# Designs tried in a protein design chat: VHH binders against O-glycoside alpha-1,2-mannosyltransferase homolog 6 (omh6). Part 20

Target 1, 298 residues: O-glycoside alpha-1,2-mannosyltransferase homolog 6 (omh6), of Schizosaccharomyces pombe (q9p4x2)
Amino acid sequence: MYFLILFSSNAELGEVLRTMRSVEDRFNKRFHYPWTFYGMDEFTEYFMSTTSTIASGHCEYGTKGITYTNHLQFILTISYLVHWDLSQVKPLVENNRLYQQRADALAQENLSYVYSPLFHSFQDWVVRSLLYHPQLEYDYVWRIEPGLKLVCEEKKDIFSTFKDSDIVFTNHVCERKHSGIYAMEEAIEEYKILNTQGDFSNIWVYSNNYTYCKYWPFNEILSLKQIRHNQTYTNLINYLLGSGGTYYHRWTESDILSAAFGVLRARANHMESVGFFLNDDVHYCPETIPYTGRCACL
Key: E = the ipSAE of ESMFold2; O = the ipSAE of OpenDDE; V2 = 0.75 times the mean of E and O plus 0.25 times the DockQ between their complexes.

## First folded at step 6 (VHH; framework vhh_enristomig)

Design j3 (at its last look DockQ between E and O 0.41; V2 from the best seeds 0.00; counts 0 for: pae O 10.1 > 2, unsure alone 63.5 < 65, grease 26.3 > 24.2)
Fold by ESMFold2, look of step 6:
Structure j3 (fold): chain B 298 residues (1-298), chain A 122 residues (1-122)
Amino acid sequence: as target 1 above (298 residues)
Amino acid sequence: EVQLLESGGGEVQPGGSLRLSCAASGFTFSSYAMSWYRQAPGKQREWVSTITSGGSTYYAESVKGRFTISRDNAKNTLYLQMSSLRAEDTAVYYCAKDFSWRGYSWEKYDYWGQGTLVTVKP
């Protein structure tokens, strides 16, 4: 089972509707895949009614569907996985000398959001949601960023290019390594001592001493089934989360997932056949691969 | 260009009150979470408060019950109402544009104001 997910706020409704209309008009009107929305705040009735009117498939909005009964049926309350909530994470940041020292060092490296509890907790929350959120218990997810516009007619089901063995289908981005990325590489080296599964010399899509390339999460198809139900993946990802690196080293969710995919030699594919813009900043147009749909690039 | 201009700092006696303002321009203010940070001389920068685009508020434990963050989206202005001020609250206070659920915006550099000094006199 496939579904479309979108992280948003009520204030972003206009951009969300433009993104949904583009994806619906160019793709989903033929396939009716469901949409699932997540936000930092509860969605208003207006947000839900307007987005559901545009969608050709069923819409779900991040809700509390987890109950605690007893030890045999115990599930941790995961409200932070449904709607992100900063309240549960502030003790990790406030009056924490190590956190503050590392944030200052990362700021000297001109790295953004190093002081933001919101940013850090969001990164942690996204990864935990991809691993554990019950509304994401389906097999595959297409992560769609508000501001994305499909620029080509997508007559074929985009999911059909996603083979059973593929874990990730997206583009990649390359950045300068910061001290937090070196810390992740060291953490993985430590993990290797106790674990023999994986290619621990190949962490990134590409890297050298100063640059690393990782999977871009803003237009990305993932096999959640393979990630969630493969203990080799969950063990490594939980090890990285448990180190606290999203807080102490400013790791992003895509840093964590990309490193895990690299170490475990996940089968990956690039979204070269899908034409899209993200805002006015990112443009991908399929100029090399034959395509049967009409494109409005430029 | 993103611009954040703090104001409202000054000197106040212990137990007093101040209201900080941050005028924002160059971005869609209502779409972003906004935060206050502070830095005392010789100390590390610390988080004070965050307000989401939807108005949910969060506070550092040291200021909870004494400070109130708010926003006026029609005026593109962030506020911090400070009361029951203590000597420990003396710092330069910074307004910051936090990230949005668009995700991609986190690749941009931090956007910070120049700061406004709050001094709590003995």
Scores: ipSAE 0.628, ipTM 0.860, lowest interface PAE 1.7, mean pLDDT 79
Fold by OpenDDE, look of step 6:
Structure j3 (fold): chain B 298 residues (1-298), chain A 122 residues (1-122)
Amino acid sequence: as target 1 above (298 residues)
Amino acid sequence: EVQLLESGGGEVQPGGSLRLSCAASGFTFSSYAMSWYRQAPGKQREWVSTITSGGSTYYAESVKGRFTISRDNAKNTLYLQMSSLRAEDTAVYYCAKDFSWRGYSWEKYDYWGQGTLVTVKP
């Protein structure tokens, strides 16, 4: 089972529609994978009507009232509440002073969103709850950024390719190291003392001394099946989240997941054939001059 | 052009109340989440509160229970009702068009007002 997931809001309807149209025209019209939408607020009827019209597959909207119910999740002997509404999520921050101090420190490093509890909470929620949400009963998820456009014709079934090769994730990108990442490395070292399962020798991929490479969320596919059913993933993720790292060190879900992927030496497929455009800074074209006309890159 | 104009700032005694307003224009106000931020002297700007297009509200722990964010879509206006004000609430308060919730992708297209000064002192 496969599905396309789009995190969005009502305000982003235009971008969502353009994205969906692009994905449908260039790929999904052939396969009719379902769309699932997630956001902070319930989607309007107009949003649901218009998006469902474009979609060639079934559309699910996770922000429906019924989906905002709290769920008790018992996964891999770990019990936690799955909250859909972030407003109901208990913050992991126990020390506001420490949070402020750490935020200030991170701000000095020119990191973004260090003063955004919503950002932190969302990161935590994604990794702790969303990935394990009962509504996500799929083996693979393609997380698509609103505004993203596919620029190449995709005739092959990307999901099948992932399944056949047991690929776990896609599209790592490299970015500047910061003190939060160093803190994560330390946390992982501590974790090693407690757990010997996994390969901790090369968790991060580094492009140089100043950058680290992580799984990137702009156009990503994840194996939910593997994540959900691998105790090593869950243990490490819970350990890291338990430290409050998303708040105190501004860890993102991609940071945390990337660490886990590294420990397990998860296989990556960077979807090299999948051209996309989000903006001038975030784009990929597999060919500069398409001989076959498969791509129309800007 | 997106424009945000804060008002309502001023001097108030500890324990007092103040209501800030932010007049928005240049975009479909009702469609977007709006936020308040503040910047105290010598400190960096910090998040205070957000109200989504759907009406969900979020608050920083430091202001929770004391501040109330609200919006009037008909007037394209964002509000921040502040009560039980403290000295540490002294800051320039900024209205912002909130960032896009895209899972992990956050575009930095936030628009900010010029801010309104709130001073809490005896």
Scores: ipSAE 0.008, ipTM 0.257, lowest interface PAE 10.1, mean pLDDT 79
ESMFold2 (binder alone), look of step 6: mean pLDDT 79; pTM 0.807

Design j4 (at its last look DockQ between E and O 0.54; V2 from the best seeds 0.00; counts 0 for: pae E 4.9 > 2, unsure alone 64.2 < 65, grease 25.4 > 24.2)
Fold by OpenDDE, look of step 7:
Formats: C-alpha cells, sequence, structure tokens
Structure j4 (fold): chain B 298 residues (1-298), chain A 122 residues (1-122)
C-alpha cells in the first residue's frame, strides 16, 4: 500500500490545493493513491471538504493533540502521544540549562529555530510518527510539501519504480554541517561501540569537508515498511531520539533519518523523472532524460 | 524582506499589565507560527509563548495563566497581553517568526525583531 502525505495547516489551504492539483493532474489521476494530511491543528470542515474534492483517492486527516508549557513538557507530551512502544523510551531532555546553552551556541552558528520548542517537537513527532503511528502503516510514503508543484507529466507509477528497486529513500540535498551534526556523528560512534555486532557504514556522503548530503523532505519517498519493520533501523533511530539531540543539537527528522539510512547502508535514489518547483532555490527539472514534451520547467 | 517590529514595552509596577505588539511584514503572516521570546539581563534568551498559524497557543510554565498570546492576521500583528506582572518578567521581549510546516529544513536563520523592553519595578 502506498500513500501521499502532506504536512499542512488550515492557513496553507490555498497552497495545499494548488499542490494537490498539480500532483493529481501530473500523476495521481492515473493511480488514485490516497492522501493523508497532518497538521498541528485540527483541520476545518472546509479544509477537509475542499481537499477531498480535489483528490482522486481517499483522504485521511490526522491531528496531534500536542500541548506543552516548555520544551521538557513538550517532550513528555510527544512521548505520550506518539510512543506506541514505550519499551525503549528514555528521558529525552532533563537539563534545561544545557538546552539553553546549546541553543545559544547554535544560534551563533546562524542555525534557525534553535530556541523553538515547537520546532524540536515537530521533528521528534515526525520521526516517531513515521516509525510507529498506526495510521501510517503503508509500504511507501510520498511526502509532499505544500506549495510544491509537479512540472512533468508522469505516467509511470513512481511507487512501483521505487519498490521494484527496493529503494528506501530519496537522497539529493547537501548542506553545511553545524555543530549539532557533529554531535550526531559522535552519538552514532557511541552507538557503534555499544552495538559491536552491527554492520555500519559511513554516516553521510560529503560534498566537501563542511557539507553533508541527505534526503530532501520537500518531495521524498520513504519505504515505511522497511524502516518500521527493521529493528536495526528503529534501534538506532530510537537511540538518537533518546539522546535528546532534536532539542540539544537541533536535529531535524531528515538529519536523523538520513544518518540512520547512511549508517545502515539503505538504498537511495532520486525521482529522476519527477520534475518539481517549490521556489527559485528548490526545484528540479529532469534534464537527464529525453524530453518528450512532458515537462514544463520554470 | 522579513521585518518584525515590537512595541508596547515600558515600566510597570508589580501586578500591573502591559500589551505588546509586533508588526510583521515581508512574508505571509497567516501561514506561520509566531512566538515571543524574552531575555533578562545576564540571562539567556528564553521562549515565552507561541501561537500557530491555526491559532493554537502554548506558554512557558512561568507565564502560563498570566500571559495571553494572540494574533490578527488581517493586520499582520502579533500580541502578547501580560497581566500580573512580576519583577522576574523584566526583560527585552522579542517577536519571532517561527517555523512552518513547509521548508523547515532549509531555513538557516531566524527572524527577530529589535525587541521591546519591559521593566517591572515597584
Amino acid sequence: as target 1 above (298 residues)
Amino acid sequence: EVQLLESGGGEVQPGGSLRLSCAASGFTFSSYAMSWYRQAPGKQREWVSTITSGGSTYYAESVKGRFTISRDNAKNTLYLQMSSLRAEDTAVYYCAKDFSWRSYDTLKYDYWGQGTLVTVKP
């Protein structure tokens, strides 16, 4: 089973509708894969009605009941709401002073949202949801960013393409390393020491001494079946989450998952035929394949 | 260009009230969560409150029940109603554009205002 997932809010309805339209017109009208929407707030009836009208497949709307008074409480709340298996749960963040200290340090590195409990909790929530949320019990998920526009007519079943090659994730973004990423490297090295029987590879592919590459969370396909039902994946990911790195070191879900995929030699590819446009900095046009008039790239 | 301009700060007695405002421009205000932070003298910057694009509100434990965050999307303005003010509330208060569900992993910097000083003195 395959499905399309879109993280959104009610305020983004216009962009969501435009995104859905492009995906439906360019791809999903042929396959009718279901849509799943996740947001911080409950979706309005109007949101659900309008999105359901555009979708050619079934629409699901998931909400999280997250409340918090501070980052530590947020962690506890997230644990309560998203931990479907608590057997490996450890306290995530216990040192508020350290959190503030690290936040200040990361701010000096010009890293965004280092003080945002909401941001950290969202990253944690996304990872845990992908791993454990029962509503996401799919083989593959296509995460689509609101505002994304598909610019190519895709007649091939992209999910089948990934499945046939046993691809786990899409990998096509590189960015500057920050001290939080170095902390993740250290955490993984510690993990390797604790798990001496494991077969681990290098964590990331580096473009240079200061950059690392990972999957792009704006338009990505993940094999949920492989990551959910592989104890090796879940153990490592839980270890990283349990360290509180999302808070202390501002790890994103893409950092955590990409690191795990790298360490565990997950098979990566990119959607070569799927052209998309989000903005001037985030876009892709399939230039490596023959143009048959299927694309309208900006 | 994203711009945030705080106002409404000043001196107030303990137990008093103040209402802070933050005028936002340069982005689709209604699409983003907004937050208040504060930094007291000699202390680190700390999170105070957040309101999501959908209107959900969150508060630090130290201000819960006393502060109320709100927004007017038509005016592109964020508010912080402060009541029962205490000496420990003395700080520079900053308005911040928080993350969105979109493109959160590509943002490399935060957007802050210049801040507005709140002084709670007898």
Scores: ipSAE 0.459, ipTM 0.772, lowest interface PAE 1.1, mean pLDDT 80
Fold by ESMFold2, look of step 6:
Structure j4 (fold): chain B 298 residues (1-298), chain A 122 residues (1-122)
Amino acid sequence: as target 1 above (298 residues)
Amino acid sequence: EVQLLESGGGEVQPGGSLRLSCAASGFTFSSYAMSWYRQAPGKQREWVSTITSGGSTYYAESVKGRFTISRDNAKNTLYLQMSSLRAEDTAVYYCAKDFSWRSYDTLKYDYWGQGTLVTVKP
């Protein structure tokens, strides 16, 4: 099972429709993969009716996820964070002197969004949703955001091309290491004391003392089969989530997932053959022109 | 270029009310969550309230029931209606363009207003 995932809001409907029409025209009209939509607000009937009309596959809409139960109180607290609701994460941020002191320190490092509960909770929620959200019971997910445009016909089923990959990426990004990233590296060092599986010398795509490079989560395909059902992945990711680093250290979901893929020697492949634009942020034209010749790339 | 201009601050007695405004430009206002933060002298900056692009509202427990966040997408303006003000509400209040759902947004700069001072008299 393969599906197309889109993070959006009702206010972005026009851009969502343009993205969906591009993906449907260039690829999905032949394969009918379902669309799953997530956002911070409940979707209106108009949004759902309009998007489902142009989709060639089934559409699912989720804003507030289902909470899994567990047998330990601190694990139970983690499972409640799968439910996207900013009100639940407020105690981790509000009136928490440690969080506030860490945010001030990170702000002095010129790091953006360090004070934002919305930012921190979204990063945490995405990772937990990939692990636990029951509406994401697919082998693979293609993560798509509003503003994406496929610029070449994709006659082949790209999921078949990469079906044994853990991640199929289009981009990686390099950033300056901040104090929170050093904290993640320390947490992983502590993790390896108790765990023998993994390559703990290969956390990032690339790094030195000052910079690190990671997979970026837009226009990527992830193996949910590996992320959810391989205990090695779930153990490390839950360890990182359980530390609270998305709040105290401003970790992003790409920090967590990239580190896990690095430590666990994930099978990574580059999506070289798929041409796309993402607004003005990314413009990618493949070196090999698609077989069909129906390409508006450059 | 993103610009955020706060106004409406001032001096009030305990129990009083104020309405803060934030005029926004340089981005698609309706697509972004917007937030208010505050910072008292010698204190850490703290989150006050967030309104999503779809209009869902969230409040810090210290202001819940007393403050109301709202937005007018046609005027590109964010508001904070403050009521039942207390001495501990004294702070500079900042308007902020908050995080969007788009993952690429993590690579972009924060944008904050210059702030507007709210003083609640002893």
Scores: ipSAE 0.668, ipTM 0.881, lowest interface PAE 1.3, mean pLDDT 80
ESMFold2 (binder alone), look of step 6: mean pLDDT 80; pTM 0.809
OpenDDE, look of step 6: ipSAE 0.006; ipTM 0.253
ESMFold2, look of step 7: ipSAE 0.209; ipTM 0.623
ESMFold2 (binder alone), look of step 7: mean pLDDT 80; pTM 0.803

Design j5 (at its last look DockQ between E and O 0.42; V2 from the best seeds 0.00; counts 0 for: pae O 9.5 > 2, grease 27.6 > 24.2, SAP .78 > .668)
Fold by ESMFold2, look of step 6:
Structure j5 (fold): chain B 298 residues (1-298), chain A 123 residues (1-123)
Amino acid sequence: as target 1 above (298 residues)
Amino acid sequence: EVQLLESGGGEVQPGGSLRLSCAASGFTFSSYAMSWYRQAPGKQREWVSTITSGGSTYYAESVKGRFTISRDNAKNTLYLQMSSLRAEDTAVYYCAKDFSWRGSYLSEYFDYWGQGTLVTVKP
């Protein structure tokens, strides 16, 4: 089973529709894969009715959750959000001196969002949703964002082409390592010590003393079979989440997932045949566009 | 170029009210969550309130029931209505463009802050 996911809000309906039309016209009209939408707010009836009429497959809107537990009973937080909601996680950051001291230190490293409960909780929420969200019980997901436009016709079934991949990526992003990234590397070294029988590799796609490269998470295919049901993957990702690093170290969901895929020797393949634009900032054109002529790359 | 310009700060007696405004430009205001933060002298910066693009509101416990965040997407303006002000509310208040998960690498990784507006609640 295959799955298209799109993170959005009601205010972005226009962009969502343009993205959906592009993906449907270039690819999904032949395959009818379902769409699932997640957002910070409840989706309006208008959003749901409008998007469902454009989709060639079934639409799901993130509305059913799993059981929540609050942190006041235990230091460990187990709660999840079906729709993102700060009410479940803000006590972790509010009046928490360790969190505030770490945020101040990370701010000196010129990092964005270090003080934002919204940012930290979203990163945590995405990873926990990939692990546990009941509406994501599928083999693969294609993560698609509002503003994405496919620019080449995709006659082949992309999911079948990459059926043995753990991740199918479109881009890498390289950033300067901050103190939180060094903390992640240390946490993973400790994990390796605790799991001496594991078959471990390098953490990042590429790294040196001050730079690391990871998978760019917007427009990628992920194997949920590995993330949710391969105990080797689930154990490492939960170990990282359990450290609280999304809050105390400003880890992003792409930091966590990329590190897990790197360390565990994920089968990674490039989505090299798929041309796309994302807004006006990011684009990829296939290396060759033979006699088809069915690409609108600039 | 993203610009966030706070206004409405000033001196007020305990129990008084102020309304802060933040004029935003250089980005699609309606697509982003917007937040208020504050920093008192000698203290750490702290989160005050967030409003999502869809209008859901969230507040720090210290201000819940006294402060109201709102937005006017037609005017690209964020507001913070502060009531029942206390001495501990004295701080510089910052407007911030908060997180959006839209996939643009550049847009995703940058927050932007206003220059701040000082609120002083007299002892």
Scores: ipSAE 0.580, ipTM 0.843, lowest interface PAE 1.9, mean pLDDT 79
Fold by OpenDDE, look of step 6:
Structure j5 (fold): chain B 298 residues (1-298), chain A 123 residues (1-123)
Amino acid sequence: as target 1 above (298 residues)
Amino acid sequence: EVQLLESGGGEVQPGGSLRLSCAASGFTFSSYAMSWYRQAPGKQREWVSTITSGGSTYYAESVKGRFTISRDNAKNTLYLQMSSLRAEDTAVYYCAKDFSWRGSYLSEYFDYWGQGTLVTVKP
């Protein structure tokens, strides 16, 4: 089963609607894949009504996050029971002094969102949701950033293409390095001592002293089935999450997942036929000059 | 255009109370989480408190039990009730539109801040 999913909020309704319209018009009207919406807050009736109107497939709204208390026990909690209740979500920051210290250090590196507990929690929540949320029992999910627009007509079943090629993830982007990434490398080295399974030699690519290349979460398809059912993925991811790295080192879901993909040398596809526009910094057009009229790139 | 205007800052004695306000415009206020930050002289900006669109509240350990964040969606206003103020609470307090998932790790322009309001705790 295939699934279109947006991680979004009520505040992003406009972007969500525009995104959905573009995806429907250019792709999903042919296939009617379901939409699932996840967010840190419960979706309003208006949100659900309007999005459902645009969707050609079924719409689901999963607004339940995971509850977590202590990093030391979190892995155990995941192993036994995962509680999905946003009303009980507490920050995983156990050492506020350390958090502040690390945040300050990262701020000096001009890193964004270093003082945002919601950002950290969201990253953690996204990863855990992808791995364990019962409503995401799909073979593949297409994560689309609210505000993103497809700019090309897509007649091919993208999901089928991915499945046929046993693709695990999409898109590789280079981002700025920061000290948190080094901390992740250290954590992985520690993990290697405990776990000998996997190839830890090629987690991500450093293009230069300033950037590193990782999985791109703006517009991507993930093989949830492969990720969820491979203990090498889940063990490493849980270890990293359990370390509190999302809080203390500002790891993103993309960082964590990239590490996992690297360990298993997962197969990737860059969705070369899928043109999209989010903003001036985040866009892709397969055609600079349309030959067939398939694309309308800005 | 998103605008955030803080007010309510001033001088107060230790142990005193102060209520800050942040008037928001240019976006659907009720749909966004809002946060308070502060920056003391010579220090980096630090997170103080957040209230989600759903009403969940979070506090820094340093202000927990003393500060209360709240919001009035009808007035598009964020509040920070400060009590038992200490000298170390002296700072410029900033209102912020909190994180919204936009998947844009490559851009820094998604943060919106007010101009700040100065809180001085002095005997």
Scores: ipSAE 0.007, ipTM 0.276, lowest interface PAE 9.5, mean pLDDT 77
ESMFold2 (binder alone), look of step 6: mean pLDDT 80; pTM 0.803

Design j6 (at its last look DockQ between E and O 0.47; V2 from the best seeds 0.00; counts 0 for: pae O 10.0 > 2, grease 26.3 > 24.2)
Fold by OpenDDE, look of step 6:
Structure j6 (fold): chain B 298 residues (1-298), chain A 122 residues (1-122)
Amino acid sequence: as target 1 above (298 residues)
Amino acid sequence: EVQLLESGGGEVQPGGSLRLSCAASGFTFSSYAMSWYRQAPGKQREWVSTITSGGSTYYAESVKGRFTISRDNAKNTLYLQMSSLRAEDTAVYYCAKDFSWRGYSLSEYDYWGQGTLVTVKP
């Protein structure tokens, strides 16, 4: 069971529709995989009606709430509590002074969104949702961003390719290491003392001493079944989340998950045939145009 | 280029009201959450309020019930209506481009304006 997931807002409807049209025309019209939409706000009827019209498969619109009143009171709320692991919901920030100190330090390192409660909460929510949200109980998910366009015809079932190879995640991106990443390494070292399961020597792939590589946080396919049902994954991820990493260290979901993937030596498929365009900085073309006619890269 | 320009600051008496504005340009304003921060003299910068692209609003406990964040997407403008102002609200107020629903990107940054000074004193 596979599905396409899109995080969006009502304000991004135009981009969402264009993205969906692209994905449908070039891929999903052949397979009719369902779409699931998530956002911070409830989706409008217009949003739901229009997106459902474009989709060749079933559309689901997730419900979620992130609430915070200050740096200490960030809470994740899920509408269907029945299938949500509430035991994993903890205060994300316990020490405001420490939070501020770390945020300041990260700011000095020119990191973005270090002071953004919304960003921190979103990152935490994404990870927790991937782990526990009942609407995401699929074998594989394809996370697609609004504005993304497929630029190649895809006649093969991408999900099947992942499944057949027991692949967990997709492409890599490399980023500058920052103090938050170092903190993650330290946290994992601490975790190692508590739990010896896993290969903790393989946390990151490094391009150099100052750059670490993680799975692509845009056009990404993840094996949710493997993540959810592997206790090593869930234990490590929960440990990192429990440390307040998304807040104190500005960890992203991709950082956290990539660390886990590294520890467990997860297999990757880089979706080499999947051409896409998000923006001038984020795009991939698998072939020269014109070449076979399969692709129309910008 | 992303630009944020705050305005509306000034001196006001305790209990008074003030409305801040932030003119945004250089990005798709409607697609981003926007936030207000403030920094009092000798203190660290603190979060004040956030409004998502969808219009959900969040407030720091210290300003809840007194401040109202809003936005006009047609004008690319963020607002902060402040009421029942207190001396402790004295600070430079900053407008910030906050998170979008896009995944974390190497090309994505948060931006701040130059700030506008709010002084609450008798």
Scores: ipSAE 0.658, ipTM 0.888, lowest interface PAE 0.8, mean pLDDT 83
Fold by ESMFold2, look of step 7:
Structure j6 (fold): chain B 298 residues (1-298), chain A 122 residues (1-122)
Amino acid sequence: as target 1 above (298 residues)
Amino acid sequence: EVQLLESGGGEVQPGGSLRLSCAASGFTFSSYAMSWYRQAPGKQREWVSTITSGGSTYYAESVKGRFTISRDNAKNTLYLQMSSLRAEDTAVYYCAKDFSWRGYSLSEYDYWGQGTLVTVKP
């Protein structure tokens, strides 16, 4: 019912191996949960053989080759197994004067990647396709990025510890609202007029007129059951994706998912009992050291 | 500090060739997708080409078959080989650090060089 998902490229193999060694040594050698790898490029045979040798569970590697036709009343038109492919959305942004005008306006607000078809298409692909991908047949996923290191021995099953959560986060981020975020809030207000389900009183973790807080993506556990089967969630997601805001307003998957979980009043819990470092520059040590094992937390 | 230094621009006749280079420093070059953009006088900046960290290449339709993007991770250098140049290719060409699929990379600002001018004579 659980699996480990790791986003990476072949160029990051060394960091991937360090992350996997840590997660396997501190946790997964007891539980043998499968690893599923996704990235922007097809994985080399060397990447696959090296990572599969270290894993204590089965490894799956996202590859091209599956076309999915929408018959679920959801806006799924095409999906590939991971290997992400910019050509799927490139025609939507090229020679599109409205897109370029909005990118210019957003650039004046010092937002990153406003001109990048790669950025926009990836954000859209995660929300539209990856989280609904037929090969993700489990109820929960732990989204891991290279650079994560567990620093305490975890004898308890981390997934079981958080099974009542809809999202388990490591951090949230607060940012100044840009014009695209005001556009999202306006779209949700319009949606609210036509739809009576959900709690629209505060869709962000926190917000005021100028600032909003959302969940940091990756290094999180998500309930795919909520993402796939809660009609309030799916209706809002379909509405937002149908507006094209990932392209025209530079919405990220974190913006979209955080707002949707806010409307759900999802159970959000901090991953407070699990000690970890991220890229050696970010770390967390539990105040109550888990009695299940030793910690190397400094 | 991230630095991107474009070079190789110049004046060419229609049908000519140029090779643009972009020397990168201040970040782990091999971990990021890299892109070329261009801006003609009086027009909006437009995407030209992207190469992923894994070497996959993508091109705007207007340059497909004529331009080739490449990278040398050992030298931290991005290239754009331009051939069969046309008058409409006249623009300032910018090298850019593009997106990587990692959590905190989503909060970073992308970086641009100062550009290198390519002029294709009428």
Scores: ipSAE 0.559, ipTM 0.828, lowest interface PAE 1.8, mean pLDDT 78
ESMFold2, look of step 6: ipSAE 0.488; ipTM 0.797
ESMFold2 (binder alone), look of step 6: mean pLDDT 80; pTM 0.808
ESMFold2 (binder alone), look of step 7: mean pLDDT 80; pTM 0.806
OpenDDE, look of step 7: ipSAE 0.007; ipTM 0.259

